# VHH binders against Flagellar brake protein YcgR (ycgR), part 139

Target 1, 263 residues: Flagellar brake protein YcgR (ycgR), of Thauera aminoaromatica (c4kar8)
Amino acid sequence: MAELSTPSPASPAPLDGGRGDELEKFTLRGARQILQLLQDLITHRGLITAHTGGGHSFMTAVLKVDEERGRVVLDPSPDPQANRRALAAPRLTCVTQLDGIRIQFPLVGLGEGQDKGRPALFAPLPAEMLRLQRREFYRLQVPLAHELSCLLKAEDLARKPVEVSARVIDIGAGGVAVVVPTGAAEFVIGGTLPACRLALPDGEPIELDLEVRNLNRQTQRNGTEQLRVGLRFAALPRAADTRIQRYIFKTERALNAKARGGL
Key: E = the ipSAE of ESMFold2; O = the ipSAE of OpenDDE; V2 = 0.75 times the mean of E and O plus 0.25 times the DockQ between their complexes.

## First folded at step 22 (VHH)

Design RD2 (from QD15 with T58K; framework vhh_7pa5_2; at its last read DockQ between E and O 0.48; V2 from the best seeds 0.75)
Fold by OpenDDE, fold request of step 23:
Structure RD2 (fold): chain B 263 residues (1-263), chain A 121 residues (1-121)
Amino acid sequence: as target 1 above (263 residues)
Amino acid sequence: QVQLVESGGGMVQPGGSLRLSCAASGFTFRTYAMSWVRRAPGKGPEWVSYISPLGGSKDYADSVKGRFTISRDNAKNTLYLQMNSLKPEDTALYYCARDIDLWDTGKFDIWGQGTQVTVSS
């Protein structure tokens, strides 16, 4: 009876070093952000695959975040050998998914211990957590209650500069979709709208350049025609990107919490 | 529907053994911490044992430590309590319960109907 060696799940390919700059956009390094994400893993009861190296892994979960001691409490494996491997490993690579988003983070300094007499694995808080959103394609539908707007600097048919306040209907890392009244301005696909202002709920508007990517005429239920404009962020400062990402993350979390009956 | 169903209770002599089972349904069992709680006649509920989602962490009340063993089979959605060296004081209705928190014990959102354990000569 040939023991069909279940193919060891391929070690996640090392995130190819060349995409380092792109990965930085998805890497959380802030202590508060890390704590929040770990807490989210607890709240959502996320199971984690912890890779110990050599093609070995075990399933675990974050049971608790101990902020006072700056450590995470992990569920040990029921397999003592897996725990020994984990403890011997210089680094764990933890992989999980939360709301369809892949999360990856390292743990260094894993130890076995007890809290209140209960055995667990302990590690210092991760220095970084990677949240891999296929950002390029994810668009958050903006809740109507948030009333996001974008002041568009465009031109009319006479090429006269006009400012149009547009409602943001969706937002992603790469851009926004907005709705404007028909005839409010002339938009050209591939055209750049310079020095626009995106209003987020968390502070002052963000100044940014937008590129028109698509145009769709929509008729509302009331018979009013609107133009949906898909806009790409042409040049987004890092600080602005961070704010946008924070908004998306916060909003998504709130929506998911509501959907789960938690709000 | 979320449900827990205990079984395996009965009457046993002092020093005897029983194995309780709890079948879970209607939720992702492997993602929840589980506990056993018992209620003796005329007494309030007493926490007996805890097991983490993956089963790597276990905890016991001092009254049962060294005698009881909690375990789980996540593939079968089943929680177990092996009870050895049973004492008359262990006579109670035993409940399996789903822990609200993954680490802190004492709060439960789902209970079974219970299974009676009677230890008597």
Scores: ipSAE 0.886, ipTM 0.957, lowest interface PAE 0.4, mean pLDDT 89
Fold by ESMFold2, last read:
Structure RD2 (fold): chain B 263 residues (1-263), chain A 121 residues (1-121)
Amino acid sequence: as target 1 above (263 residues)
Amino acid sequence: QVQLVESGGGMVQPGGSLRLSCAASGFTFRTYAMSWVRRAPGKGPEWVSYISPLGGSKDYADSVKGRFTISRDNAKNTLYLQMNSLKPEDTALYYCARDIDLWDTGKFDIWGQGTQVTVSS
């Protein structure tokens, strides 16, 4: 029918909980640090995407930190349905950025109320806040023209060595994501692939050990099955790290120049 | 250049209605709390109404509560005040004001020129 509703546009996604142990070193738990970061959001007028679950989110802002009452004051949505979803949610996952620093924090116990007659949404101060530099969460989507590949030294179903040339889809400071045909090798989450070779455009391939962090089967439009493999750099030499960061920076600069200078 | 321009004032009889508009330019409108402030003849400024940056929180002075409605259209960078059941006491120059504070009203840094509202028999 012509009147079928469409989903709202996608909101900035929270960092998943499967990286909780890697994210602990970037997690603020000190009360003074949390208060200061919330105050920075107010001072810089940071807009926040609050995720309520089920793919729903709404835009909000921290209007005030009420230290005496131990709570934050949030801007309600002008959409009453968004407010109802927020109040029904067991937790809001709030995501924002300040000067390229990603900030993420949970709010629990969200309530509707007033402060001296002025209505708002209220929640206790978060017990923790993630604060990540762009480098720590950024994943460059590798341009197809670069044809970046990683030679994986893996095993087949019979545990015999196989080498798989995998296309690199994205790359960041902590690892890569690659795509291989389903069945090209057997991968085990937590398994280590020693002596793999990452081919960057400038210079010789980097030899490095990779750890399998996630697996996701994907069906392409023609019905072909492929496997997305998330790989962490197990022990990255500093020279290799420098080359990877240089590639990311140079490629992002080139992509930004094309977007601004378009024909 | 930061600018606020009010419009929609005029002369009305008691019980009448007016709708004020405030066009904002030169700044990111949706990240600021906004207020309407009025000055009656021979009086100092009186805060009238508040709206939060994204429009989800609204507040009013007791003297206008139930009669006035503040709203904003962040896509058009415009603030509004719908004034119903107007009284002679509402006669004033009405200003659109930008607040540095997002919640605690009172740190206005930018004002418009004002629009005159006159309520008389």
Scores: ipSAE 0.802, ipTM 0.928, lowest interface PAE 0.6, mean pLDDT 87
ESMFold2, look of step 22: ipSAE 0.737; ipTM 0.902
ESMFold2 (binder alone), look of step 22: mean pLDDT 85; pTM 0.858
OpenDDE, look of step 22: ipSAE 0.885; ipTM 0.955
ESMFold2, fold request of step 23: ipSAE 0.790, 0.789, 0.800; ipTM 0.925, 0.923, 0.927
ESMFold2 (binder alone), fold request of step 23: mean pLDDT 84, 84, 85; pTM 0.849, 0.845, 0.850
OpenDDE, fold request of step 23: ipSAE 0.873, 0.884; ipTM 0.958, 0.956
ESMFold2, last read: ipSAE 0.801, 0.802; ipTM 0.930, 0.931
ESMFold2 (binder alone), last read: mean pLDDT 84, 84, 84; pTM 0.847, 0.846, 0.847
OpenDDE, last read: ipSAE 0.885, 0.886, 0.884; ipTM 0.958, 0.956, 0.954

Design RD4 (from QD15 with T31I T58K I100V; framework vhh_7pa5_2; at its last fold request DockQ between E and O 0.34; V2 from the best seeds 0.71)
Fold by ESMFold2, fold request of step 23:
Structure RD4 (fold): chain B 263 residues (1-263), chain A 121 residues (1-121)
Amino acid sequence: as target 1 above (263 residues)
Amino acid sequence: QVQLVESGGGMVQPGGSLRLSCAASGFTFRIYAMSWVRRAPGKGPEWVSYISPLGGSKDYADSVKGRFTISRDNAKNTLYLQMNSLKPEDTALYYCARDVDLWDTGKFDIWGQGTQVTVSS
């Protein structure tokens, strides 16, 4: 009936903000793979944040994989209200990290019960588990001072070629998000923008093909509308990937140094 | 370095109560299941109670159900055993023990020196 002392800092939001097909290659669906990953969580004593919806979550752990009954055994919350929310939720989204690897999986059919008098929460084994290395889920928020830009080779309403210089607002291993003025070009989700150029602070711009994944209209404080365009790297060459990862690492280190120095 | 230190034992009359404490140090307490184990005079160790790492699951030996309550405070790295309605057969050296497994009980890799509980008239 008492909560845990201090909750951990909030875990990153569940990775389901895109279409999800970019994450498919990191999704385990084999029964043996799922059992092994769950056993790894037990062996390394990984703590799990279970999201119950409505912004609520609770801390738990996988206590055992019960292969004979086809279920996982979870540590209930000492807070009865957290347990009631979990049992009422149609799905728990479980998020954890193991040695820098992000693990996310759904649990459906959660129930309260006992095994030989020992109470716990129980759920069928998950049908899938997402397993990502840090570089596969991290998105660097690009500092404005870096003025990172991407030259987009797009088309206007009349399907004529147009070049749009777009500010990069975040960057990760799989793509960038940029902003452009509304109406600067026509973007189609699933469309490919060939031969775009990503300008990093050192060296020549990187030529790369981009695929439009999402579009969000945003209104600035002065009422001006901008379009946030989520772009996936298509067929990224290894040299380009290395330069992007180096930029991310260098920038993150610099941001961490400022945070520690209290500048 | 890794250490469990029990306290709170003593002499009580039948029907009395005691609260045992176990201070943990040198390891990450909240990721381990914990147990109380006791050794009565002339007997081997007897498992008494279990608590899961985050404290949501508790279990007891039949001989103590309804009388003993296990709890933990993960912020203070402390395990507790509230012992009510004590009987002479509860007389034992009580050990705080760290479970090897998170769910199954029976393997303990660390325990303390114990604290003596004596129940007599």
Scores: ipSAE 0.780, ipTM 0.918, lowest interface PAE 0.7, mean pLDDT 87
Fold by OpenDDE, fold request of step 23:
Structure RD4 (fold): chain B 263 residues (1-263), chain A 121 residues (1-121)
Amino acid sequence: as target 1 above (263 residues)
Amino acid sequence: QVQLVESGGGMVQPGGSLRLSCAASGFTFRIYAMSWVRRAPGKGPEWVSYISPLGGSKDYADSVKGRFTISRDNAKNTLYLQMNSLKPEDTALYYCARDVDLWDTGKFDIWGQGTQVTVSS
């Protein structure tokens, strides 16, 4: 019976030292920010992978933040061996995700103890927390109930200007995917659609330029053919970016809350 | 639908043992702390035991400490309570409950229907 060596989860590649300056933008060092982020992990019941070194890790969670003592309370592993490894490790590398954002932070000085007779792991508050928004790659699937739309200014086959109201199916910091009726307009990959209008639920439409990045024909279950158009934000004003990010964050939070049964 | 369903209750003699189970559905079980609470006839609810999301932290009321063992199987979405050395005073309706907080006990947002445990000679 060959023990199928479950491939050791690849140690998260050391954050390549060369992107140090870029990482600083995403590194929280403020005490209040760190406390808030830890509290957010509690509120959202985020599970954490704690790496102990040597390719070993265990699952944990922040159970409590003890501000008075300047420490975090962690859920011990049900595996005593994992806890022993954790306690022997000079440093834990904690990795988690909150609202699609990767969070990484070190814990140093892990100890075992009790609070009110309840066993837990304790560590001093992290000195820093890295919040990596892979904003560029995250795409929120837009709930149908939100009815996001984008008014596309395009051309038909005769190069006549046409306006097409497109349903937004996904949105990210870098662009949107929309669906349009087949034949509603002609789209060219790499082409720019100027002065389009993205409608968000929170206010007036956002005027923006869009670049066509991909085209996919899709046949619906009812036999209707639709064109999925992937669009990049060509020039997004800062205010518009902020609104889009806010929408994404709010929506993702709501979806995650629902998925957890908290609503 | 969010639901907790207890089972495993029954009648047992003093000194006997029972194992209660609680099946969870409709929510992500592995990220919640869980508790057992009991209600004896004519008495208010009494917290019995707590278990953390991953099961690494457990806590017990003094009345059951050393006799009861809480556990969970997150893969099966099931909470357990092993009850040994049962006493007549342990006679109660036993509820599994989802803790609102991960660490603090005493607040629950989801309850099962309960399973009856009767310890009698």
Scores: ipSAE 0.888, ipTM 0.957, lowest interface PAE 0.4, mean pLDDT 89
ESMFold2, look of step 22: ipSAE 0.764; ipTM 0.913
ESMFold2 (binder alone), look of step 22: mean pLDDT 85; pTM 0.857
OpenDDE, look of step 22: ipSAE 0.885; ipTM 0.955
ESMFold2, fold request of step 23: ipSAE 0.755, 0.777; ipTM 0.903, 0.920
ESMFold2 (binder alone), fold request of step 23: mean pLDDT 84, 85, 84; pTM 0.844, 0.848, 0.847
OpenDDE, fold request of step 23: ipSAE 0.874, 0.873; ipTM 0.958, 0.958

Design RD8 (from QD15 with D101N; framework vhh_7pa5_2; at its last fold request DockQ between E and O 0.49; V2 from the best seeds 0.75)
Fold by OpenDDE, fold request of step 23:
Structure RD8 (fold): chain B 263 residues (1-263), chain A 121 residues (1-121)
Amino acid sequence: as target 1 above (263 residues)
Amino acid sequence: QVQLVESGGGMVQPGGSLRLSCAASGFTFRTYAMSWVRRAPGKGPEWVSYISPLGGSTDYADSVKGRFTISRDNAKNTLYLQMNSLKPEDTALYYCARDINLWDTGKFDIWGQGTQVTVSS
């Protein structure tokens, strides 16, 4: 009786390879391409939201690209506190839009100085720039009645683990935007929140890892401050992806039917 | 229509102060660097001051440094020039100008009509 050696289950291909590959398609790393895109931002007078972390951001612009010195010249904020935060940040996440395309790039090594007697912020040229077309950024605005929530596993200012129940305000194939009370947790752009739970109207919550992509502090009409957190799905199982897509599709159909007077 | 309209000029004694304003319309004001330029009688145009789109960077001619302050309110689409310790040599027609470049100054594509500043005892 020849013991049929049950074939050892094929090690699941590392799930991480495919999503990185998709982002790579939209990532510019060539020096010439980066310089051109920065020059395009200057030519089109693109305003940039620079995120410093902790839910803080300020508006800036690329004033000049100094190719000889390998640096960008940025417009300082008129707010000294914003500049201090920027200079203290290990990394800026810059976000802008050109011709309907979202552009995102990191700046590291920010410094203040003068050029020809003019105050400015200086940073080395970015190592990479992400260019994303609008279609890729489509996010469904979640109806308030659906009450989508995401349990975030984060850390507080003391680096103590905290769980924050966040309302989901928009959802797409690539991630969610949530709102949390200010001070509920500390978020760092580029940081990962492991083992979070996304609650959809149908079924059990989806466990997933989330990457912080953007932070925006919002003041409500009542004076209460909230933090909007943009989160990317860092690792999404196929089954979870299918559920999310189904939810989006179903919701869009319902909204469209209502808009046509069918409800 | 793209337009710049200066105001706030007048006659003052030496050592006096004036505040000039420039109202911008017809373009996205917050995305442009702006300058003040002046023209004295019988002289060519002289660059006076520069301000970056968001107002975080400013520059001044040596002749006005420490006495003049440029500022902007992007919500009001308005450029300002605070002039203190005015001298007779500051007598000129003052123009608001839109810079073509964000950083390199000296080239302008839009000008106001100017406002007259006269410093005379």
Scores: ipSAE 0.888, ipTM 0.956, lowest interface PAE 0.4, mean pLDDT 89
Fold by ESMFold2, fold request of step 23:
Structure RD8 (fold): chain B 263 residues (1-263), chain A 121 residues (1-121)
Amino acid sequence: as target 1 above (263 residues)
Amino acid sequence: QVQLVESGGGMVQPGGSLRLSCAASGFTFRTYAMSWVRRAPGKGPEWVSYISPLGGSTDYADSVKGRFTISRDNAKNTLYLQMNSLKPEDTALYYCARDINLWDTGKFDIWGQGTQVTVSS
C-alpha cells in the first residue's frame, strides 16, 4: 500500500508514430479530462521526462494548472542549458507514468516568466493527452518452460498452404511475437494469416486472424538463424482478450514470486 | 520515521555568514517543494524561502532577497540556506518545512526541530 503512493520513475522514451492509429482511442481531447489528468499528476507528484529533440531531455514536474490563464506551470531545470534547449524547441514531448498508467502529451509555446514574482516555465494547456493502461503497452516475455505456441496457417514460396507451429516469444494485448525456422513459410508484411490457433495453458486454443507487422532474422545462442515474426491480432473477441490478459497477469505474478522467494 | 533535521546555526556578528543544512529522511525528498521558515523571539512564524521539487524555481521573502540563497541536493536528500550579510533582525529559530503543495506555498505538514541563528555585536 505504501508503494502505491510513491512516484515511479518516468518512462524516458516516447511512443513512436508507427502506432498512431491504434493510439487514437487512448487519446484524451476533452478540456475537462485534460485538466483532471494534469491535476492528477500534481496530486500524485508525478515526475516527467521532457524530450526537447536531438536525443536531449530533462526532468520536470507540473507544479500547477493555472486555469484562469489556460496554462501549466513547469519546474525549470537547475541546468541553464537544459532550459535553453527547452525554450528553443518547437515542442516538448512529455512522458510520465502514474500508478502504471503511461501518460504522454505535447507542450508547444513554452516560455519563461513568473507568477506573482515566482519564476517558472509556462506553456498553454495541451490540446491532447495520451493515457495508456499498463496492459495496453506491456509485452510479457514468455518463459521458455511454458512452451507457448501459435499454429500459423501460412503459405510456402510456391503459394501452397503450410502449417507452422511457431514458438511465442512475447505476448501483449495487441499481438504476439513468434519465431519460426528460416524458410518455413513465406511471410509478407501487411499479410493476413486467417484461422491461426494460439495455445494457452488454460483451456482450448484460441482461433485468431493475425496480421504480419514485422519480420527480422535473428541468430539463436547455438548459431541457428530463425525468423522473428511480429503479429497483430486482427480481430480479438472480448472472451479471447480476457484469456490473454489472465495469462499475462498470472505469469507475471508467478515470475515475481520466484524473484522474491529465490535466495 | 519522516524526519527533517536542521543544523548549521550559531552566533555571528552583523555582516557575517552562515550556511544552514536540513537532512531529510523517510520520504521521497525530490517530489516535494521545500521552504525555510523562521521564528524570531516573541513573534510568529515568517516564511523565508521556497524551492521547487527539482530545484529549478526559488523564491524569497522581501526581507532576505539578495542576501539568502536556497538550494537542494536531491541525491543527498539535503536542503540548504546560505545566509549572507546577516542583520540582527535575522535572529530567529530557523525551520526546514515540507510543503504538501508544489507551487502555492503555505501548506506545511512536516517541520524540523529548528536551528538557532543569533546575530549580535
Scores: ipSAE 0.780, ipTM 0.918, lowest interface PAE 0.7, mean pLDDT 87
ESMFold2, look of step 22: ipSAE 0.760; ipTM 0.905
ESMFold2 (binder alone), look of step 22: mean pLDDT 86; pTM 0.861
OpenDDE, look of step 22: ipSAE 0.886; ipTM 0.955
ESMFold2, fold request of step 23: ipSAE 0.772, 0.772; ipTM 0.916, 0.916
ESMFold2 (binder alone), fold request of step 23: mean pLDDT 85, 85, 84; pTM 0.848, 0.850, 0.847
OpenDDE, fold request of step 23: ipSAE 0.872, 0.887; ipTM 0.958, 0.957

Design RD9 (from QD15 with D101S; framework vhh_7pa5_2; at its last fold request DockQ between E and O 0.64; V2 from the best seeds 0.76)
Fold by ESMFold2, fold request of step 23:
Structure RD9 (fold): chain B 263 residues (1-263), chain A 121 residues (1-121)
Amino acid sequence: as target 1 above (263 residues)
Amino acid sequence: QVQLVESGGGMVQPGGSLRLSCAASGFTFRTYAMSWVRRAPGKGPEWVSYISPLGGSTDYADSVKGRFTISRDNAKNTLYLQMNSLKPEDTALYYCARDISLWDTGKFDIWGQGTQVTVSS
């Protein structure tokens, strides 16, 4: 739902600074994980920016993963100069995006050749791939059984204070989305809602300030209108952040275990 | 609506040249490999040529190698086939085909009505 109103970010330049400790937790090094991620790029036909150094880059794509030979097949550039730069580079830094998640990986030992007479660029499988899921863009769909709610301190049409208890439909590190009946309050994009209360299943409600980021009117099958309100956490205390991330982690683990346990 | 529309066919004498075009719409053209496929009278489909999504790799059937050139203009969502030194054996209905395999050619999910190429004296 929230993804329909949020634009996808462009493929940015490589991440050069601070790659040590801060990026390690997003780095995949398992052979099976790397093969699966490359296959996902093929399946989604992801376009890749390959950086050759000196501020130069070219567009490419993974056409095939040749597991038996341990290599990837890349689409050469139609520009011969780009291909020469790529072949001369000691490594390529490949940058792309999959479902809003930044993907970055090195290719070393790039060569030009043919496979059954068809020309392409070839490289050994990367030894690592960065899969950078930004916290603000991941949203857990909240199970109905958890009955998550958020008490909103908002205003009505006459700008009088009202309190609205809203069901939380998704939650991430950066905010929540809630539903309220149309007309329960007036919401303005960019407006702030101070001292709202988010009720998690364990512990006391969290007091937090929210900013309205998007509004979507929805009509239910019975004709009733409701309003989906996208809310960003403003200045989230560390203890609250920890509780929210713990809830997301435990719930995601439980949902994944149920999916696998179903065989 | 996904659509491929071929054009540029006609009658040509042996040794002549012809340029086929294929206009694509309703999908992200530059992320798909594309092929030309032809059907001669009374014959089954024959793969003619392949081009990779970004245009850096091309391939041809032995019967047309050196005479035909495939190309694409991803800014115009258009696929081309330049056909030189045409022979009577090239007479066929030519189809532009979208290939859901990016490298291994052969899973064509969408093609148009085709454009007729006839080579005769």
Scores: ipSAE 0.701, ipTM 0.886, lowest interface PAE 1.0, mean pLDDT 84
Fold by OpenDDE, fold request of step 23:
Structure RD9 (fold): chain B 263 residues (1-263), chain A 121 residues (1-121)
Amino acid sequence: as target 1 above (263 residues)
Amino acid sequence: QVQLVESGGGMVQPGGSLRLSCAASGFTFRTYAMSWVRRAPGKGPEWVSYISPLGGSTDYADSVKGRFTISRDNAKNTLYLQMNSLKPEDTALYYCARDISLWDTGKFDIWGQGTQVTVSS
């Protein structure tokens, strides 16, 4: 009777070092962002697979974020052996999913103890959290109530500079879709619109260069024709990218909460 | 429909043992902390025991510590309370409750109908 060695679950391939620059865009390092994401894991009751090395893992959850002590409280395994392995590991690799987005973060300095007389695992707050959103393809539909706008610096048919205030209908890490009145400006696919201004609710407009990627004429229910313009961020400062990502994340969270019947 | 259904209650002599069960349905059981709460005749509700989502953390009221054991089987969506060395003071209606918080106790959003435990000589 040949013991069918159940293939050891393949250790998640080390995130190959060559994609380092791309991964940095998805890595949260800000203390506030990390705290928020951990709190979101609690709120959404995210289960975490904690990898201890050697092909071993156990299921856990963030039970509490202790900001005062700068630590996370984790649900111990009901398996004492798993806990021993976890405590012996120099590093845990935690993997979870929130709203379809893979989240990965390291925990170092794991210890066991009690909080309010309850057994728990404790670790310092992670220094970084990786949020792997297929950013390239995700577009947040902007709620109408947010009234996002983009001031487009374009040209008319006579190549005269014109400024067009466009409503943002969707936004992603790579760009925005906007609607403009037909005839407000001439757009050329592949053309660059320099020094445009994206208005977010949280502060001053972001100056950025936009590349026209697609044009689509849309007829509204009232018979009015509008032009939908797909725009790519051609040159986005890091600070602007961070603000955009924050807006997207915050808005998605709010929308999802509403969809779940949350106030 | 979200539901908790308790079972396993009954009459037992002092020093006896009972095992309560609570069957959960209509929600992702493994993602919730669970508690047992009891109500004795003429008294308010008393929290008895807590268990974390994965079962790695447990807590007990001082009145039952060392005598009661809370456990869960997430594969069966079932919560348990092993009660040993039962006392007349343990006579109560025992409720299974879903904790709103993963860590903070005392707030519940779902309750079972309860199972009666009577400890009498």
Scores: ipSAE 0.889, ipTM 0.957, lowest interface PAE 0.4, mean pLDDT 89
ESMFold2, look of step 22: ipSAE 0.687; ipTM 0.876
ESMFold2 (binder alone), look of step 22: mean pLDDT 87; pTM 0.876
OpenDDE, look of step 22: ipSAE 0.883; ipTM 0.954
ESMFold2, fold request of step 23: ipSAE 0.636, 0.663; ipTM 0.858, 0.871
ESMFold2 (binder alone), fold request of step 23: mean pLDDT 86, 86, 87; pTM 0.868, 0.866, 0.870
OpenDDE, fold request of step 23: ipSAE 0.874, 0.888; ipTM 0.958, 0.957

